# VHH binders against C-glycoside deglycosidase alpha subunit (carB): the designs that were tried, part 23

Target 1, 368 residues: C-glycoside deglycosidase alpha subunit (carB), of Microbacterium trichothecenolyticum (Aureobacterium trichothecenolyticum) (a0a0m2h8p8)
Amino acid sequence: MTALGTPIQGVTLYSFTRAFHGREYDLEGLIRKTAADGFGPGLEIIGFSSFRGFPAIDDAYAGWFRDLIDEVGLVTTSLAVNADIGIHRDRLLNQDELIEYMTLQIKAAAKLGFPIARVQISIEPDSMEALAPIAEAHGVTLALEVHADQYASHPRILALRDRYEKVGSPFLGFTMDWGATVSGFAPSLIEAYRRRGASEELLGQVVDLWNTYYEQGPPADQADHGQRFGSFIGLAARHGRPDLGIDFGINGTGLFGPARVDDWRTIAPWIKHVHGKFFGIDENGEEPSVPVRDLVKLLVENGYNGAISSEYEGWHWNYWQSPFDIISDEQAVQRSAAEAAGSRMITDLAEARTQLGAWLPNTEGAHA
Below, E stands for the ipSAE of ESMFold2; O stands for the ipSAE of OpenDDE; V2 stands for 0.75 times the mean of E and O plus 0.25 times the DockQ between their complexes.

## First folded at step 7 (VHH)

Design q3 (framework vhh_8h63_2; at its last look DockQ between E and O 0.61; V2 from the best seeds 0.00; counts 0 for: pae E 5.4 > 2, grease 27.7 > 24.2, SAP .705 > .668)
Fold by OpenDDE, look of step 7:
Structure q3 (fold): chain B 368 residues (1-368), chain A 118 residues (1-118)
Amino acid sequence: as target 1 above (368 residues)
Amino acid sequence: ELQLVESGGGLVQAGGSLTVSCAASGRTFSDYYMGWSRQAPGKERELVAGITSGGYTYYADTVKGRFTISRDNAKNTLYLQMNSLKPEDTAMYYCAAYEKYFGEYDYWGQGTQVTVSG
């Protein structure tokens, strides 16, 4: 039997987007708060949204950041990087330009001390192959995010997997996003729509429509996804609320994915990072829309020793509850789930650093 | 993050045709669901057409069969071809990109005015 994994507890600062945008905290403040509240030891940050001038990071700033991380007692896990080929108005970046753009971000990740760069799902296999030696040279693992509306067994993801297998680089993998394998809409989302005046009839039908798709399985391709997306828009329009239609579609197909938990087994050996995406904790201390316990169990059983970044995305609509409280409660579920699976979550900083360093690939002499 | 700029609006006679465009910049255009909304004075803003990243379209009943939404991902541009225009189509037309997940972080252009004379 494969040794049970001990996932590292962590959080992405993306969870605290409202606090950041509201200027309740600056970056340093959020980092300190994260450490103080015990959401670590793993820390994930979105590069462009959090670091001024990203991906240009000077040595002084990198030094400051690393010192701060050490001071507060966290371990950097993943830097979310972007492949925005549409940064110019008149044309898209060509392949060479994209590689250069990604290289800058990989270097930034290395300089800041992140062993993983989370890559967007838009990246193609050829690009990942081209980036592999660059990633290796900097000791940074590229983990492409598997995000709704896609899923582990999606043809595009399987194509990437196959390319990874062919390339044979340990620096290529996936970021598992729990949004791809939810079990229903978040109650808080439904409440948010209710607060926007959606009728109970409409809400009921929206839920029923999603459940129908859930029973059918995830969309097989973009055509199927598009059809489902349109169905939500049409439903809203029929009920005199076209203003909600796009939201229904985005959430119903792009945020709440209907794949089954076991689908992750298809790419489990290549999972390098995890976005523990969730949307709320109910009065019983459970996540009613994300099968957190099953997901943690799957990771443990597959020997996953990376980090789980708690990714609270309920903040998009839930302004009435504290993200800090909700994340605290969700991490409790993770810890409980790991224990139930015969393992544990790593919450000790030293242990987390040691484990992550041993579990992720590194390159001797890399300029990290 | 994402900037949208509409163009192509103007005055047209009833029964005429007009194409409005929306140039996107700042992020990967293909990742967004895009839509055209319009707002007439004293009326609520309404979605008239939408298009997924995969090119699948939605139309309001009021414009179905007359309007065509399309996107050119290589040009980062959204289009709305409007045929058989009616005075009732007179409105400010807005381009929108929908990222995530509850409308608060949608991106909107400044709009382009379409006026249809009877």
Scores: ipSAE 0.168, ipTM 0.643, lowest interface PAE 2.1, mean pLDDT 92
Fold by ESMFold2, look of step 7:
Structure q3 (fold): chain B 368 residues (1-368), chain A 118 residues (1-118)
Amino acid sequence: as target 1 above (368 residues)
Amino acid sequence: ELQLVESGGGLVQAGGSLTVSCAASGRTFSDYYMGWSRQAPGKERELVAGITSGGYTYYADTVKGRFTISRDNAKNTLYLQMNSLKPEDTAMYYCAAYEKYFGEYDYWGQGTQVTVSG
């Protein structure tokens, strides 16, 4: 490549879920803190958990939100939307109903000023194809999230990539979630298990088992995936801790995806947004579980000019550290990694706005 | 938010069979690892059977070969077929859902009573 990428620094408010649900911050307060603490300029928000009445967004509310974003100096990057067919208590959505529900959310993203809607991995290729003209009409890129237990070269993801090639719309792509390419069991989660009374022998064996699967790479099929899940369950039981078995299985086979960094090359041209998922920062100021430096290098070398939304996932178990400090530390790693790759992260608001607009297809319809 | 409702419990004679069901609502069912747990009087809750989002099953040693877990993602329903029932299988049976991609919750139903006489 002759042009190195300059990814845009950003954050998803998902990182601060405990502070939001614990009422330490309301949405406005969290947005203001994000700007004040320097986590921007990019901002990703989860629609249904953040905006009252989502996806029904009235004009006055949207105006207030966009004014707030302008006031504090952020740029909206991605809105996480819901593709859940079980949203009603008494029935499942059919495809036509799902398309209608997604259309409302695309319109909400446009009204709120988000040029990307992050779509859940569960949506089918036929549905993504059907949504393409709607995405185009509203200027909102649909970026299906690739996360563990899937990965870039997973058959389902390749089927979507092939469908995107056939459809040919620049409004279809992927959100790259770094959780698919984890290289170590999170030490902060090991510490959380220790605080729950897990013995050092058990903890060592959990890590060893995960490392064995990491060396093998992603599971070959659903049967292998299930056997790995069962192995974590069995390990916990053999140590007299069956209460930890499901937790080990979910994290060991679902949250910590063992795909390799280079796997992302198989879908690189379609990556529109990045979830910079991570689980903590160690005493050396590095992320010990996610190969952040290699991932940033890959994005830079492939000309990626979109946002990286730092996505702290360790808040589920880490009650002894501030998520705001952890985000700050992780973003420093990203900036350092981009510099080491011969480039930089964009942290200036005006540069971020200009670059994001150039990176994505026509975003002017987002105000309609 | 995912909600789980069990049904199908009741009284059955030793050696008999019973199927319990769990209806899920509020979220896409296929995003979850699902399981059945039971709690007998005076005993700790025990994981009986589980099924991954992709359909792979696992069972406690005490029920292997007698119980079968299955799921119908199109109907958002989980099943436990219990054969060759023993008095020791008497318990409240709970449906549980575990988020496939780490989230805030594991979800539990209210339970359905299975009583094996004999």
Scores: ipSAE 0.108, ipTM 0.591, lowest interface PAE 5.4, mean pLDDT 88
ESMFold2 (binder alone), look of step 7: mean pLDDT 81; pTM 0.813

Design q4 (framework vhh_8h63_2; at its last look DockQ between E and O 0.43; V2 from the best seeds 0.00; counts 0 for: pae E 5.6 > 2, grease 27.4 > 24.2)
Fold by ESMFold2, look of step 7:
Structure q4 (fold): chain B 368 residues (1-368), chain A 118 residues (1-118)
Amino acid sequence: as target 1 above (368 residues)
Amino acid sequence: ELQLVESGGGLVQAGGSLTVSCAASGRTFSDYYMGWSRQAPGKERELVAGITSGGYTYYADTVKGRFTISRDNAKNTLYLQMNSLKPEDTAMYYCAAYKYDSWGYDYWGQGTQVTVSG
């Protein structure tokens, strides 16, 4: 059987998007806060929204960044990159142009010291295969994100898994996003709707509707997905709140994915990185919407030694609570869950650096 | 990025008909949920009609039976056929595109004015 995993504690700066775009913090300030508040040692950053000029990163800037990381005591884990072929207003990228664009971002990840590039679900298996030798040449693992609008056993995800198996590159894998396996409508979002004047009857019914779909599991196909979307919109309208309809639909079908925790086993060997997506912490110190304890247990039991980046997404609607306290509390749940599963989360910097290096491939083997 | 441009708005008599269109460019919109919303002066924006990527439609109660939403994915075009128009249908009509992802991005056009005289 597989030895127990010891996941590495970390955070994605995406969790602090409101503070960053609200100019409360700049990038350096958030990095220093991350270290000071104990959210590390793992650090994940979104490239195009964080680094000025991305993917064009000059050597002096990269040097400054790496020196800062060393000063504050973090380990860079994953850099989020952009694979959207529609980046131009008037045309789509062809495959060669996509490969060129991705190559620049892979090089940026390497220059900044990130061993993982998180890739968007929109990329096709032929493109991931074409990128494998480029990833190998630069020592950067490409980890395609399985997000809330998908699930591990989704046909598109299985097609990628099958391609990874045929290609055989250790530089291809997945980022597991916990948003695919939500087990409850986020109470903080319900509170946000309440503050926008939604009646308690409407709020109860939106939760009941989501729970009905949760019991059914992921939608069977696109038509089912669309019908669920329409049901949330219709619910809002029937209560005289058509202004909430799209919000209900997007969150209820696009942010809160109803797959089961065990579904992740279908791609577990290819999971290279984890987004610990969550939406809040309740008065009992638990995440009421994401089964954090079950997810950490699954990772521990499957021998996962990579990072879990806490990814707070309640910032879209929760303006009344500090994101820093919420993330701190969620990481405490992760640590407790790993202990309950007979293991631990890695919080020591030196240990994290050694373990991450052992978990991920490096360039010594890439040149045959 | 996806760009949306509405057209076909104008002045119409009560009881009349009008079709508004939304042309998409920059990306194929076939994966997007599409919708028409409207906003009358001094009123909140209201979702009027929606259509999923798979063709399932939704209508607000105030327009059921009078409005028909459709899409032509080959032409990247969304339509709203409005029949039996009433003065209370007077509004700026906006096309919107929605896709399920963690980032919550939506795309909106600038709108087309529909004015119903009675």
Scores: ipSAE 0.071, ipTM 0.500, lowest interface PAE 5.6, mean pLDDT 87
Fold by OpenDDE, look of step 7:
Structure q4 (fold): chain B 368 residues (1-368), chain A 118 residues (1-118)
Amino acid sequence: as target 1 above (368 residues)
Amino acid sequence: ELQLVESGGGLVQAGGSLTVSCAASGRTFSDYYMGWSRQAPGKERELVAGITSGGYTYYADTVKGRFTISRDNAKNTLYLQMNSLKPEDTAMYYCAAYKYDSWGYDYWGQGTQVTVSG
């Protein structure tokens, strides 16, 4: 039995996308706000959306950023990187070009002080294997995101796990996304559809359809996923609202995944980072659509000492509640859940830095 | 960003056929649900066909049996084969890309005009 883990409290700035795009805050402002409001100490940032010129980061900018992080009292956890194999119009990137493209981003992560790079689900096992020594050379752990419509026991994810085991590099792992293991639609999403004029009958059927798939389990493959996606589109069309169909499909299959919480045990030893994806907090102080308590318990029981980045995704449709308030409430649930599991969330900066540094693999000169 | 550029529109007689294409660049094409929407003058834009990355297709009732949507992920190209065209099919046809996950945004092309003469 592994020792109980002490997950580190954190947040991804992605949660504040609306505020950022609305120019309520710039990057520095969001970082300062994050620290001031106590959403740290863990900080995750999306590279391409937040850093101008990414992945080209000059020394002066990196220095400025690191100084800012130190000043406000946060610890960088994960940089979300991208695999744009379709960057060219006429062809896809070949393997060498992909590796080069990823290498630039890994270097950027290292320069900025992120020990983890979150990799997208599109990356193949061969690519991950090829990137392993590059990651190691820069002291950056590659954590491929397990995101709906996929799940821990998905054949593709298992193939990656098997490759990780074969390669034997401590710098390869997964980012656990809670969206893969939800228990229902967020009430705020349903309300959003209601505000868009969806009938109660349509909404009821959308919920019923999702629940049907929840009972059946997650899609077995991409074909099954596609079929489920299409079923939501068809449902909308039958009710005279084809304009909602794609949104139903995206949310019903790509954002709200129907896998069970225990499914994560399949890859628990390789979980290096966590997207604590959630959508809202109800009047009882609970997340009604994401089993946050069970997920935190599972992480604690499996000795997870990494960060949980609170990822508020309700902002896509919820314009009537503050993301700051909602995240504060959700982190309270995490803290409570960790305590109930016989552990605690790390909220102290020094402790977080020490723990993360000890828990993740490091190499000498990684930040040179 | 994902850039979408439509082509292949034009004038065609009723009962004729036409294929429009959408070339994508800037993002991983396979990561998006792709669709064709159309907008006639004075009417709202409507989704006429969609296709998942896995190849599952959707069609509006108005075009079922006549239109075929397909995609070539290796070429980053989306297609719409339109057969048995009707004057009511006259519209600006738009290519759209919809994200499956939290990464990125939805994207639209500038459209290609399809005119069907009666």
Scores: ipSAE 0.022, ipTM 0.451, lowest interface PAE 4.8, mean pLDDT 91
ESMFold2 (binder alone), look of step 7: mean pLDDT 81; pTM 0.812

Design q5 (from k6 with V97R Y107F; framework vhh_8h63_2; at its last look DockQ between E and O 0.42; V2 from the best seeds 0.00; counts 0 for: pae O 6.8 > 2, unsure alone 62.9 < 65)
Fold by OpenDDE, look of step 7:
Structure q5 (fold): chain B 368 residues (1-368), chain A 120 residues (1-120)
Amino acid sequence: as target 1 above (368 residues)
Amino acid sequence: ELQLVESGGGLVQAGGSLTVSCAASGRTFSDYYMGWSRQAPGKERELVAGITSGGYTYYADTVKGRFTISRDNAKNTLYLQMNSLKPEDTAMYYCARYEKYLFGDEFDYWGQGTQVTVSG
């Protein structure tokens, strides 16, 4: 039996998007607050939204950033990168150009000190294969995000897994997103719809519709996903609220995925990073819509020693509760869950750095 | 940063037609939900139309039957054909991509917008 994993506590700054856009904090301020409030030691950042000029990072800026991270006592875990092929108006980037573009981002990740680059679900197996030696050269692990409406056993994800196995690079893997395996709508989301004047009847039917799909399992293909999306739109329209239709569809089929927790076992050996996506903590201190305890248990049992970035996405609709308080409470659930699984969450900076360095592949001189 | 660039806005007389377009960067265009929203001065942003990767569409009641949303996945381009325009349609029109599957009128990514002005 593989040794029990000790996941590293962490957070993605994406969780604080509202505060950032509201100019409550700049990047430095948010990093400092993250450290001060104890959401670390793991820190994940979205590249394009957070670093000016990304992926072009000059030495001075990189130095400043690294110094800041060291000063506040955090460890960088994952940099979210993008595969944008539409940079030019006149044409899409070809494969070579895409690889070059991704290379720039990988270099930026390395320069900033991130051992992982989270790549988008749209990256194809051929591209991942092509990027593998580049990732290795820079000591950056590429972790493709498994995000609803996809799931671990989705054909696209399995195709990637198979390619990973064929390529045999330790620098290729997945980012597990908990949104793919939720157990129901977040109460705060339902409340948000209620506040927008949705009838209890409509809300009940929306919940029932989702539960129906939950029992059926995740969508088999894109067409099925689209059909389910449309069904939510239709439901809204039938109740005289077509304005809520897209929201129901997006949340019901894209944000709240109906796959079961055990589905992650399909790709568990390739999970390099985790988006601990969640939506709220109830009065009992639990996450009622995300099976956090089961997910943490699964990670522990599979020997996961990477970071879990708490990703609070309830902020999209929940303006009445503090994301900082909610994240604090959610991380408490993670710690409790890890302990119940016979392990613990790593909250010590030095231990986190040591463990992450040992657990992830590295290349000598890659960060030079 | 993901770039969404709207174009095609302008001044048009009531009853006229206009097509706005949005060029999206990124490989993932075909896999994402896309939409148009609009914001008039002093008003909240309103979702006008949405389209799934599979081509399922939504329209606000205010534009239903007059507007048509479409997409060209090969060109990473979103379109909004607006017919029978009314002064009430005057607004800044924004293209949006739903990467994180947002709630309400808040988007993960949107462009700078294109101004549509309908004169009475």
Scores: ipSAE 0.017, ipTM 0.379, lowest interface PAE 6.8, mean pLDDT 89
Fold by ESMFold2, look of step 7:
Structure q5 (fold): chain B 368 residues (1-368), chain A 120 residues (1-120)
Amino acid sequence: as target 1 above (368 residues)
Amino acid sequence: ELQLVESGGGLVQAGGSLTVSCAASGRTFSDYYMGWSRQAPGKERELVAGITSGGYTYYADTVKGRFTISRDNAKNTLYLQMNSLKPEDTAMYYCARYEKYLFGDEFDYWGQGTQVTVSG
């Protein structure tokens, strides 16, 4: 019998990318706003886009960052790191080079106070295994992100799960990204296409096509994925809008993953962090595309005590709503869902720090 | 940071063939949709061809049957083989990587382009 989990409320600054890239806010400003607006206590940051000199972080910069976090009252949860092997002009990194590159980023996470490094899905099981001793040495849990075009029961993810079980390190796991388990094409994206002149007939058929694939579940293989992609492109062309075809294909097959909530049970024991990906909040205060309530219920029932970083991704197309209001509204849904499941979201800073420290494996230097 | 560098453009006679390529660095593209666009003088950019991670390809009607897109994931390189070239194929050719959040005709990442000129 598993005790109910009490997930920690948090946010990833990825949610505010337009404000950051538009220079409305710098990193310090977003951190201060996160605390002031009540999006914490958990804080996730993307390393390369946020920190000067990443992964080379000097002591003065790390000191400034840690002082800021302490001042505003947040707890660092996850640092998104780069596992791309294509960083050279004309060749891919070999495994030894990848391990050294990742080691620098693991050290940066530790220096900045992040107990979790969110690892990109491109990394192979042999590389994750090789990184385990390094993660252990620095007290940083490596949590490979499972997101759309993959899903918990995907063969690649199962291979990683089986390797984690064999290795036995508590410093290896997954970041659960809710984008893999979407239940509807985002209405805000449909509205964005409408503003670009797409007809109501075309929009209705885009939704119908996506719903057809949702009923089928994830594509069986790459050929099936390609056929779905082609179907969205063909739909746009048949309506005289070939200019929208790539949009429909990429978003319909790559952003809105149709796996079922229950699929997450396949890797539940290894979930160390959660991206609460979502695309908007409707007039009833609910997320119409992502089954937030079912996902929170599953995490509570599985005894999950880590953080859920709200990750708004509708900012790519939604220019008419404040991302800060949207995050606030989505977090209210999470809190309500946890209570409905017989538990609660942790919103108190001291409680969050204590719980995160107990949830994650411990070594010196790894504070929540 | 992703960098895309196109090469292989040049002058070719009508009816001839040419291959342009795009080397990607800074990030892999093996799991992403890639494409070629072109821009002729005084015209908007148009999508010419795309290829999925699984190798399935899509083409604009104006080039279908004449152009072939392909990728070599081991070299992080995208190709466009152009056969039976016509003067109207004259354009600057760009490669691009599409992210999961494409909105509009914008690519997330663009190369500098390579000029293809077909004389006739």
Scores: ipSAE 0.059, ipTM 0.524, lowest interface PAE 5.8, mean pLDDT 87
ESMFold2 (binder alone), look of step 7: mean pLDDT 78; pTM 0.793

